# VHH binders against Mechanosensory abnormality protein 6 (mec-6), part 33

Target 1, 343 residues: Mechanosensory abnormality protein 6 (mec-6), of Caenorhabditis elegans (o01811)
Amino acid sequence: DLNKRVYNHTPGPCRVLTDNYKGTAGMTYVESQKRVYITLGYGRAHDLKTKTGIAFYKTNRTDGRSQQEMYDLIEMTINWNGYEYKKEFIPTGIDSYSSSNGRVLLYVINAHPNHQCIHFFQIVESSKLNHRKAICDPSFSSLQDIAVVGPDRLFVTNMAAFGRGWAQILEFSLQTGQGAVYYYDGSKLSTAASSLIAPTGIGYDAKRRILYVGSMIRESIFAYKVAKDTTLELLYEMMLLTSPIGVFVESKTGDIWIAAHPVIHESAWHYTHPENQNIHSPSQILRIRIQEEGNSWVTTEPYANDGATISASSSVVFTDEQMLIGSSFGRLLHCDLTHSYIT
Short names: E, the ipSAE of ESMFold2; O, the ipSAE of ESMFold2 at other seeds; V2, 0.75 times the mean of E and O plus 0.25 times the DockQ between their complexes.

## First folded at step 16 (VHH; framework vhh_7nfr_2)

Design P_35T (from J_50T with S35T; at its last look DockQ between E and O 0.96; V2 from the best seeds 0.64)
Fold by ESMFold2 at other seeds, look of step 16:
Structure P_35T (fold): chain B 343 residues (1-343), chain A 121 residues (1-121)
Amino acid sequence: as target 1 above (343 residues)
Amino acid sequence: QVQLQESGGGLVQPGGSLRLSCAASGFTFSSYWMTWVRQAPGEGREWVSTITQSGDEKYYADSVKGRFTIARDNVKNTLYLLMDSLKSDDTAVYYCARDRWTEGYEEFDYWGQGTQVTVSS
């Protein structure tokens, strides 16, 4: 609440990768390519003027690039293959699936307030995407994030029954639990979990078959076991005492990274007035190591900012001693992790 | 009619080098990913290397990484595999294949006849 304080700190040197878009909301790491894909322009869903698109950051520091080029983002061009609503595309939540022979699929949420969809892309050249199809369902009112569990098999969070306005505000205030996790099996959409209170970020630990779902209002992470038939069984809840927005799971360790908003009323003001540079929402990154499943875990805070440097952190990726932080309406941040006891 | 014709195979000593070629005709070569696959007697097919339509990305199986180089010439409609530091385990029939990835499918639709590579001392 009003007495919360955010004390700025970083895990090492940080820099801005881009400040050219109103929003760098979603990210996914593709290990086979050593690339982080980033969605750009979420602010357009909140009436800001911005370009939208998808770009990537190359994590391999030894690929022969100069020091200047090492931090470049490379924008993807999209071949829409005649898709009618390409101008309604506001990308946000993103995840990937790496198949064989260098083939990679990207799955991207369209956050357009009147055209909520899941878009399916193929990476066909270093900077080119082919659009394959879109899934748009009337139940998609506030799509937030995606976790991929196989080719064309994915979970997606829908935060609330009402997508905007006073009805959504009332829904959150009453905590009626109108959010859901949907599952797409490659042909049909179904409800995997219902009656959730403002689900947001979602991440999948493939080795352990555990799906982590953030709840913005409950300020917690729910852990679900994903059965072989892809049904979800709730295992436990991790109370964070901060609002999780983005979830990233390390493939090697299973460590969970959370992009969070620690001061809910400042986040609410920021989202209602994203054009006002004097209104910030603090940005926080947590790292959770599970010591005993369901019983104990260790939480560290590699990054915190009062909002002056980066406002409303929405996504995080950690790989190769590097951390990237995306934000709902602003810049993309990159940090080197040089303080080993923070990692 | 789509045709793929491999050449350049042969007998070579361990540590030696070969260059395989695959001449392509009957389709727009520069619009497709291209792949090398090999098959040793009595074994299944093993993916070796893939190259994107412009050649801006190249992918290799771990068993050949650092020793083999895939390349393409979109003017001559030819796919290449430059094989260095050859080992007896590289003995196989090598096939080039057209990948339908740019058309939205995860499959190979056309294959060459193959060229034999034999590494023996």
Scores: ipSAE 0.536, ipTM 0.823, lowest interface PAE 1.9, mean pLDDT 88
Fold by ESMFold2, look of step 19:
Structure P_35T (fold): chain B 343 residues (1-343), chain A 121 residues (1-121)
Amino acid sequence: as target 1 above (343 residues)
Amino acid sequence: QVQLQESGGGLVQPGGSLRLSCAASGFTFSSYWMTWVRQAPGEGREWVSTITQSGDEKYYADSVKGRFTIARDNVKNTLYLLMDSLKSDDTAVYYCARDRWTEGYEEFDYWGQGTQVTVSS
């Protein structure tokens, strides 16, 4: 709807954590460390000049840091171990796996137009990553997001058959089912779901073994049961009436947080001209609480903005009454959740 | 070649404190994560605490968090475990282990002989 309006509101006080990167597109929460890892510089994939990298935000507010330091991002140093294409690294989708004894793995999508890969990292010190390997497959044309279901076992979304340009625009306009979810089992890549319409964000509820996959063009979230052999069984579709881009699942409650673009044509214009400061795409965050799986759920909207404060929201994390919002080409926001919407 | 030797165990009353040490030799100590693991009589091994190669991050099992402190001295090649507020269920043999995480593996490859900690009145 070309007349759709976005009414700005927040769940509490918000602040900018960084505005120094063209894109803060992906985030993952690591509970064992009380850290949110953020990918930086997605705009480089759309020819914007920006630094790229990975940083983290510390969620623990009682660790003795000053008020000013409490909201700092800490950038990671990457030991590439001789990886040949390290200069082609444009990180976007990210997820993590916490193994035993403080060991944490990070899995990051490289969105470089000519080097779309999944990169595997180990966190080896507070601010240091060791690169383990990369998986690059000819079928990777528009990788969007990643959900980890075990050590080196993961699902990724590939949004479209065409990675950019007019062919991709036509593909989306025709609502063709050219997207896929791929599964990596630790050694082999396979297709887990095919004929999907613009799959984007993906999130996994490990306790219930449910994988949620956003469809940008259908404006929906699809829920899949992940079988013991990791095959996917479609359970149901949640229609959102907004384009989901990022999906975050709370591990304790199973609540689903969605970073969404409520006005798809403004989003399309923004992605075509990300350098133009007068072109914005509204940003929206939804929270979905499942009351009865497959039958009923409650949707609330903790955040909405017409694009002036944050444009094209692409990721969300909620933890410890804090919400972080990442964007495709711009700033990273942090909000406190202090408002009760009932009493 | 690689050797790990624990010391500092003993008998203490509930609520007491101990400091365990692990002397390391035969490898570059400062290049490895180091871990304390314990084993109570008749039970399997239980992870206690892990420290990164520089000591900039420290991880603890829930059962000991807030009571135990792991530390390392990379000049002396020594790993420590400072144990406070000891309980009877902390009674175990405590082992020092070398973690291969910085080499890319999720495993412990060398263990010490262990030191007995007994908490009883």
Scores: ipSAE 0.559, ipTM 0.833, lowest interface PAE 1.6, mean pLDDT 88
ESMFold2, look of step 16: ipSAE 0.520; ipTM 0.819
ESMFold2 (binder alone), look of step 16: mean pLDDT 83; pTM 0.841
ESMFold2 (binder alone), look of step 19: mean pLDDT 84; pTM 0.842
ESMFold2 at other seeds, look of step 19: ipSAE 0.515; ipTM 0.811

Design P_53E (from J_50T with Q53E; at its last look DockQ between E and O 0.72; V2 from the best seeds 0.00; counts 0 for: pae E 7.8 > 2)
Fold by ESMFold2, look of step 18:
Structure P_53E (fold): chain B 343 residues (1-343), chain A 121 residues (1-121)
Amino acid sequence: as target 1 above (343 residues)
Amino acid sequence: QVQLQESGGGLVQPGGSLRLSCAASGFTFSSYWMSWVRQAPGEGREWVSTITESGDEKYYADSVKGRFTIARDNVKNTLYLLMDSLKSDDTAVYYCARDRWTEGYEEFDYWGQGTQVTVSS
């Protein structure tokens, strides 16, 4: 609806972790390290002047840090190992794989309009990354998000045939279904699902082997069963009546957290004019608890904002009674959750 | 010539404590992750614990969490494993291993000769 109103609320006290980057688009939680990794600078893919990079936030509130240090972001340094196109790196979608011996791999989408790739990193020290390789394919036109299902095994969403501009706007208006989910098996890329309408956020529940894929235009989450051979079987569609952009699945509960844009035409204006401070897109965070797979679920809304505090929410992480919200072109928020009924 | 030499093993009663040491030489010790790995009679090698180059991060197998502590001294080029609340199923040969993760490989390339830990009633 054209006159849809967003009523601001929070799950508890919130603060800005950073607003020094034009975009804090993607996040992943690494439980073994108690860290949330954040990709910075997505706005550069839309011709905004901004620094790009990867940083982390330490979630352990009882590790002896001072109040001053509690909310610090720590920027990663990257050893590119001679990679030729490092200056074209605009990190966005991110996910990780952790082993019990402390080894962590990071997988990051490069959102550069002319160099769409999946980048493979190793964490080799507290704040250093080693670049292993990049997977670039001619079919990558609008990579959005990534879900890891094993070491070097992952799904990615490609939203549209056109990466930006008027052609992409027309594509969405006609709902041509040019989006896809691709699967990388460690050596080869294949199409896992095709003819999708604007797939965006993607998240994986490893315990139930269910892959959740958001559709921006359909305002829905699609649930796929991931077979043993990693083929996808569509199980059902959860209608959200809001545009999902980011998906986070809690490993312990299977609850689904969604960063969403409740007013899609305001989102469209914001994405076409990201430099204009008078153009906002509301930010919404949903939490979905599955009661009966395919038949019933409970949806709550831990966060909503009309765009004044945070515009165009694109990612969410929940852990240890803390929620982080990333945005496509703006600041990173942190909230403490103090309302028990929100769960 | 990379060398790793373990010491500090022995016979101990259940509930007891031991401290293992691993003296490292022939490489830049502070540039590598280091691990402890053990092998019980009739079993394959089992990863026990890993420590990063600086010692900032430490990781443990579930079977030893809360009982074992890994540490390193980069001045003395020595790796340690403090073992508390020992159980009979901790009986094994304990090996110090150099981890190639800092070079981008998921493997151990050098091992010590091992030190025997025996926990018996």
Scores: ipSAE 0.012, ipTM 0.458, lowest interface PAE 7.8, mean pLDDT 86
Fold by ESMFold2 at other seeds, look of step 16:
Structure P_53E (fold): chain B 343 residues (1-343), chain A 121 residues (1-121)
Amino acid sequence: as target 1 above (343 residues)
Amino acid sequence: QVQLQESGGGLVQPGGSLRLSCAASGFTFSSYWMSWVRQAPGEGREWVSTITESGDEKYYADSVKGRFTIARDNVKNTLYLLMDSLKSDDTAVYYCARDRWTEGYEEFDYWGQGTQVTVSS
């Protein structure tokens, strides 16, 4: 409500890693490989012309690469193993699992309007993905993001508001609870949480066994305790006063990074007209440190932009004093964190 | 090297009782959640029961609640499963497993060789 202002700032020097795709929407960090995997081409789900695919960024600064090579992305080759609908692949939400047997597994949401599915890959060789299977369920109407809790054990958010005009949402006085979190146990899909209001980003803190789920419309993060039987118990709500889209949890500290849209109506216009360079949505990254579970936390803002440099931030990864920011329709940014006392 | 050795399986009649043991070595047993998992002929693996590091919380599949009791002895590094009121549907190979729920993940990273339990008249 009222006019909001976004005051631009960064946690340190930033640069564009790629501007060659219409969308760099999802990211996951694989610590054993020192790689951030990025999904490319989300804009095709909104009728933009773009290539789609998956690439990775190497986070290791001491592997002997030159300054010119330091920021390269390496595109993955996908072996689809005869999958019939491979041409209907618009990757977006992504997460990974490094199994105890040494395999590295990658789970990717397909955001194609007519083929909403979860694709299961194994990373093989240096830059190849082997497709293992796809889960396509009639309940998948607006899949957003994935959080993995084991090999082929995952939670996924379904927003249920996809395809409706943003003006309709702003006029709507009731917050409808049509969203859900689904759980896949390796064999069967079930509903883990229902009646959610526009669930978006999802992240898992394994040490605390807490699943964080963003609600775009409520401008909040919900924290759920994950039981051994994988049922979810709502613990608390963190009100952010900004719309969370992506959630990243640091494995070592449990700190929560949020990619957010601080001005929801400008985001609605941007998603409706993603080809229009004059329509921007501000980009914001928050970092939340839990002091006392459910009782106190400290929130900082490592990054904010009015949309001129990066519009509609959708994902964030932090590792090794580096921050990557993905966006729904545009650039992938990389920032060094040189102002840690601000973040 | 992590080693898990099950014992105590055998043939019992319906309604009977059996006690399974699992001797653990090669790791700090008292720091890990431990589980029993079973596999019936021609079927996939089915989780049976889980116990916390100290033994203060115990979890059971619905199919065995009230009939099976999980326990551990952290001095002897041994996991137990006491099975009462056995049914023919309990016939399976029973595995002792180290549970990665210790780290918050749904994965079993080490398994024993298994012990056969057969319930028939």
Scores: ipSAE 0.649, ipTM 0.841, lowest interface PAE 1.3, mean pLDDT 87
ESMFold2, look of step 16: ipSAE 0.000; ipTM 0.276
ESMFold2 (binder alone), look of step 16: mean pLDDT 85; pTM 0.853
ESMFold2 (binder alone), look of step 18: mean pLDDT 85; pTM 0.853
ESMFold2 at other seeds, look of step 18: ipSAE 0.120; ipTM 0.596

Design P_65E (from J_50T with K65E; at its last look DockQ between E and O 0.59; V2 from the best seeds 0.00; counts 0 for: pae E 8.0 > 2)
Fold by ESMFold2, look of step 16:
Structure P_65E (fold): chain B 343 residues (1-343), chain A 121 residues (1-121)
Amino acid sequence: as target 1 above (343 residues)
Amino acid sequence: QVQLQESGGGLVQPGGSLRLSCAASGFTFSSYWMSWVRQAPGEGREWVSTITQSGDEKYYADSVEGRFTIARDNVKNTLYLLMDSLKSDDTAVYYCARDRWTEGYEEFDYWGQGTQVTVSS
């Protein structure tokens, strides 16, 4: 809607965790480690000069660190194990699987225009990843996000036939339905849903076996039941009146957090001119609590900004009364949530 | 020939402390995660703690966190478990195990013979 107004508000005090990268696009929370992993440098997929990589933020506020250290990001070193295309790595969508005994698997979308792949990592030391393999397929034209449903079992969204630029914008304007959700079962890649209109963020509620898939153009979240054979059955659509980009599902409550772009025209302009510091896209975070599956839910808005503080929010994590917001081309924010705002 | 040899078990009163050791040989000790796993009488094996190859991260089961400390000495090729505030529920055989995680596998491939820890009320 062209008449949307963005009224700035926060759930509590906020600060910038980093401004050193052009993009902090994806995040995942690993509860067993009390860490949020963040992908860095998405802007390089849009020809911005930036470093790329993966870092983490420690969420435990009682681990004895000083106040200054409490907000540090720690960058990961990647052991590529001889992977030939390691220089073509622009991480964006990310998810994890906590296996047994402290073991954590990390799954990362590579958004490099010429090397779109799913990379499989093991976390092997405090700041070290071992690369296991990459899955690259000719159908990967515009990979956006990833949701893990088991060890090496995952869904990914492919948003469009074109990876970026004006061709992609035209594709969305015509709503041709060229997006898909792909499923990797640990051995083979298959199509789980096809003919989708601009699928973006994806999140999985393991307790209820529901996969939530955002549609940027329809301004909706689609809920799919994940069957035992991993086929997807569409349950319902939640209309948001804003363009969902990132999806985070709380493991304990099933509440759904959405990083969204409330003004799609400004988002489109920002993505076509990411180098221009005067072009912003508003950033919005929604929280959805399901009251009655398929019939009723409550939506609140913990964060909104006209783009001056953070532009084009692309990911969100909530844990331990803390919220992190990532953005497509810019900074990473951290906010403390007070009980009066959220409860 | 991979060898893991635990020691340091014994009888302890509730609230007491013990220090377990595991001497490792026949492999590059500093290249592997190492774990402690315990087995109480009539029960299955329960993971206790894991330490990364350099020792820079340590992970604990909820039942022992805050009471147990895992450590390693990569010069002496020795793994340790410092157990404080012991409870009767900690009574078990404690095994030292080599974790294959740095090789890409989610498994323990070698185990010690175990050392008995008994916490007698």
Scores: ipSAE 0.534, ipTM 0.825, lowest interface PAE 1.9, mean pLDDT 88
Fold by ESMFold2 at other seeds, look of step 19:
Structure P_65E (fold): chain B 343 residues (1-343), chain A 121 residues (1-121)
Amino acid sequence: as target 1 above (343 residues)
Amino acid sequence: QVQLQESGGGLVQPGGSLRLSCAASGFTFSSYWMSWVRQAPGEGREWVSTITQSGDEKYYADSVEGRFTIARDNVKNTLYLLMDSLKSDDTAVYYCARDRWTEGYEEFDYWGQGTQVTVSS
């Protein structure tokens, strides 16, 4: 049923890290730096006026910063190295690879309607990125999210054949299965999974070599085994009864965090009219703990909101008993997890 | 052309301190990440620490975190490694290395001759 109710609750004290951007859509945690990188300004892809960019939040609470500085976001400067289409940059899906000796690569989906690409960056100083290259393919019509499985080796989700508008709405209504997961092996792009129904968030468990892919319309997470040759074998489907948008996998436990939209028609209305402050989409965060792979798991709900505090949650990161929640068109939220049954 | 010259090594007792220096010439020092890498007798090279071109980020191997401090002076074109609480495991030749990361490569292209650090009772 399309009619759902959302009861607000939090895992502990929460605060707004920023409300200055129309969209804080994607996040990735870089453990070696103790930083969460956040993409800013997704609303520009829907004609909202907003600054776009990438920022980070420092997760280390014991590094000597003042209480006021503890929650600062630091915006990144991008050296585009003469890239011709730098003005067509609307960052959204993001992931990273920590190479060696402090070297970190950052991989970012460009959601610009006319320049759907994967951008490859190097982090070269605390607030500076060097652009290395872009992969732009005609099949990229609605790129959503990215999961890195090695240096310059990554999976991306393409949600639909049509990038937006009424054609995309019709595509979802018919459930034609025109979404895909693409794989980039460092030189060539290939199709890793096809005929998917609205794939969205994607996350990788490196220890178990399992790739999790959300389906917005099916309200499910699909789990794939990633073979040594990087082919995908579908293992099972976890029905969530809510629309997954973002996926985060804890490196130590393998626990799966989901940013979800529990009321899909309110989400659809919000995406169609993102400028209207009276139109909200509820925000939900789930945590899934696998008990027996493919057979049993436990789902908890660390966060839920009817949309008044944060609308259309799109990404989540959990680390060091902290949770960040990004949203498609709005604010970035930070919560401390103080309830023992969650941690 | 490019030259890196380490100094400041020596013999020290466990728990002691040393400060290594690396004088750089023949390139724009402030445009490169710089690293310290060490090699114990009979062992492979082990990365110790890296500092960004402006010095605004510093990275350390787990084995030296909290005991070593990397620094640079972009006016004097000098890289430093302050080593505190030295252990016998820190005995090695310490090399200064230029990192090509800002050029897009994961490699060190120039090395110094090394300076010996010996920690013994």
Scores: ipSAE 0.558, ipTM 0.834, lowest interface PAE 1.7, mean pLDDT 88
ESMFold2 (binder alone), look of step 16: mean pLDDT 84; pTM 0.850
ESMFold2 at other seeds, look of step 16: ipSAE 0.556; ipTM 0.836
ESMFold2, look of step 19: ipSAE 0.012; ipTM 0.339
ESMFold2 (binder alone), look of step 19: mean pLDDT 84; pTM 0.848

Design P_8iD (at its last look DockQ between E and O 0.59; V2 from the best seeds 0.00; counts 0 for: pae E 13.9 > 2)
Fold by ESMFold2, look of step 16:
Structure P_8iD (fold): chain B 343 residues (1-343), chain A 122 residues (1-122)
Amino acid sequence: as target 1 above (343 residues)
Amino acid sequence: QVQLQESGGGLVQPGGSLRLSCAASGFTFSSYWMSWVRQAPGEGREWVSTITQSGDEKYYADSVKGRFTIARDNVKNTLYLLMDSLKSDDTAVYYCARDRWTEGDYEEFDYWGQGTQVTVSS
């Protein structure tokens, strides 16, 4: 349907956590710290004036902070350890690894058009990141998202052969399938899946060893089994009838949360004119509960907005009856979930 | 045969200090990151501090930063943890661990010492 209609609803009270950056594109939840880490400033990759960085939100509501302070973001300080290209850092896709010894690592995609890389950080000293290394490969043309499957073992999506411009538009129109999923095994990068059509969000269910990869153009989530040798075996496709951009997998239940764009042409207009406050793209959050792997699942829609409150949702985290929604060029939302039968 | 042996633990009053040592043998000590990890009674293990191969960078958990100092002596193959301003929450068995963290690969600690008990009692 070319004229899709989005009916606004929320799972409970919502508020803006920040509107100070042009983009709050990626998020990851670190259970051991009760923190959601958020990447800031994705709009820089689309030539918007914004600072970039990484911040976190504390999910613990009983730690003695005031109600106003409970919604504060804390910006991280990055120790780059002499990394030459730190000024070319536009963080977007993010994921984490929490070791059994309490160390927490962050893996962040750099979306800079001319410096696409995966950056490896360790969280230190409460609010400091220590840069360990960057992996930059000539094949990285449009990195989108990252899923960690072990320490320094990760999958990343590369959406298209062309990073932007008319060539990328033509690529999507022809559905040439030049997207890929790359795998980094801790020392070498390889291609885990190729000939994909606009892969975007990616999430991993460690308990079931299933990797979920969104396809923006196909409006679907593909489920892959991650074999013991880390090769991917396609299991099935979940047709969503909406464009998945971000994927979050609950570690305990395996439930899948998806930040999606239900109206592709309005999303395309928003991405071409991100500075125009009158051009919006609807934002949608889905929750999928698997009933029978490959055969049946239940989908609910905890959040939908026509774009007026939040445009172009790109990431979602759910924890402790709280939901955070990030967007490609705009604000970060927080909602309390009070409609338990929906979520 | 990789061996790690901790020493220097004991009973101390709140606000006191201790110096832990870990003697390493059976491997090229200077080629590895080294860490301290602790375990309080009834709790899981908690990372405390990590030091790089040369000692040029040092990392601390939030719970101990400003109070603990990690160090290494690559000539004597010894890892150290200087613990100042000790609190009752620091009571735990402290383990020296060889970190398998190498550039391009990160894994859990592969060798552990037997641990040394630190008790901070009022």
Scores: ipSAE 0.000, ipTM 0.242, lowest interface PAE 13.9, mean pLDDT 84
Fold by ESMFold2 at other seeds, look of step 16:
Structure P_8iD (fold): chain B 343 residues (1-343), chain A 122 residues (1-122)
Amino acid sequence: as target 1 above (343 residues)
Amino acid sequence: QVQLQESGGGLVQPGGSLRLSCAASGFTFSSYWMSWVRQAPGEGREWVSTITQSGDEKYYADSVKGRFTIARDNVKNTLYLLMDSLKSDDTAVYYCARDRWTEGDYEEFDYWGQGTQVTVSS
């Protein structure tokens, strides 16, 4: 059936955490801090007028805060240490690493169309980011998301050979396979996987050493084994029949959460006119539980919306029976998970 | 060649103050971020504080913020940690460490001092 329909449902009570930015595109959970970090302002990469930044949400419901304070976002202050291109910073993909020394590192993709880079931060004090360095490579044409496998060791997805415009549209239509996963080993950048069709979200299961990479056009998640030398071996493909954009892997269970666009042509319309409030793209969150590695899995759908409440879901985090949903151009949602079939 | 030597540790009552020093040699001290890291008995290492090359920016772990002050003297090649309002939980060996920030490597620290013991007890 060509006419896919999305029927709204939630896993429990939901609320808007912020509506003040054009985009809440990326999120990462830092377990040691009980915080979800959120990137703000992705719409600026699509020429929307918006402030950009990084904020966090405190997941600990028993820390003595009032009901009103419980849902506050706290904006980070960035110390750029003289970095020349700080005004071109449009944060999107994000991941973290907690070192054995207790320091917390944050890695953020800059999605600025003319200055795509990976930014390296240390989280310091309660609400400050200390910029460590940026890597900017000519091969970065359409960076989407990042998965950290060690201190300063990370994979990033580059969705297409062309960063935007007609050439990128043709690339997707022809499915030419110009996307890649790059690997940064702390000093040099290399290609970990090539000839990929629109890779998007990426997530890492550290216990099993499996890297999950979404393909927007293939409507699939590809699972790669990460060898000790960090080379990637394709294990299998999970067909979703929906376009994955964001990937989150639970550290304890290995369950995979997907922020997806179930109707890709409506997503395309939304992305071409993100300022138009009457053009919506449905939002969907999937949860995949691996029953036998590579052989069987169970997929559930904790959240779905026709786009009226939240359009173009782009990221998801689940922790402590809470789910956060980010979107490419709009609001950030928080839901409590109270339905037993998804807990 | 790189040498870091801590001093100034000792026994202090709860609520007291102490000043740690770290003498640096064998490298261009003013070109590096410097950090203090501590290790309590039977525990892993815990980052305490970091200071930039010029000392313009200072960063602290939540456990010590508002009580500890990091400082440096680039003429004397010396790093300091001024500890105030000390608690029993601050009992640890304190290490001076050279931060790899300026080199862009994925390891956080490449050289450590031998440490100085701080004990907070009554």
Scores: ipSAE 0.000, ipTM 0.333, lowest interface PAE 11.4, mean pLDDT 85
ESMFold2 (binder alone), look of step 16: mean pLDDT 82; pTM 0.835

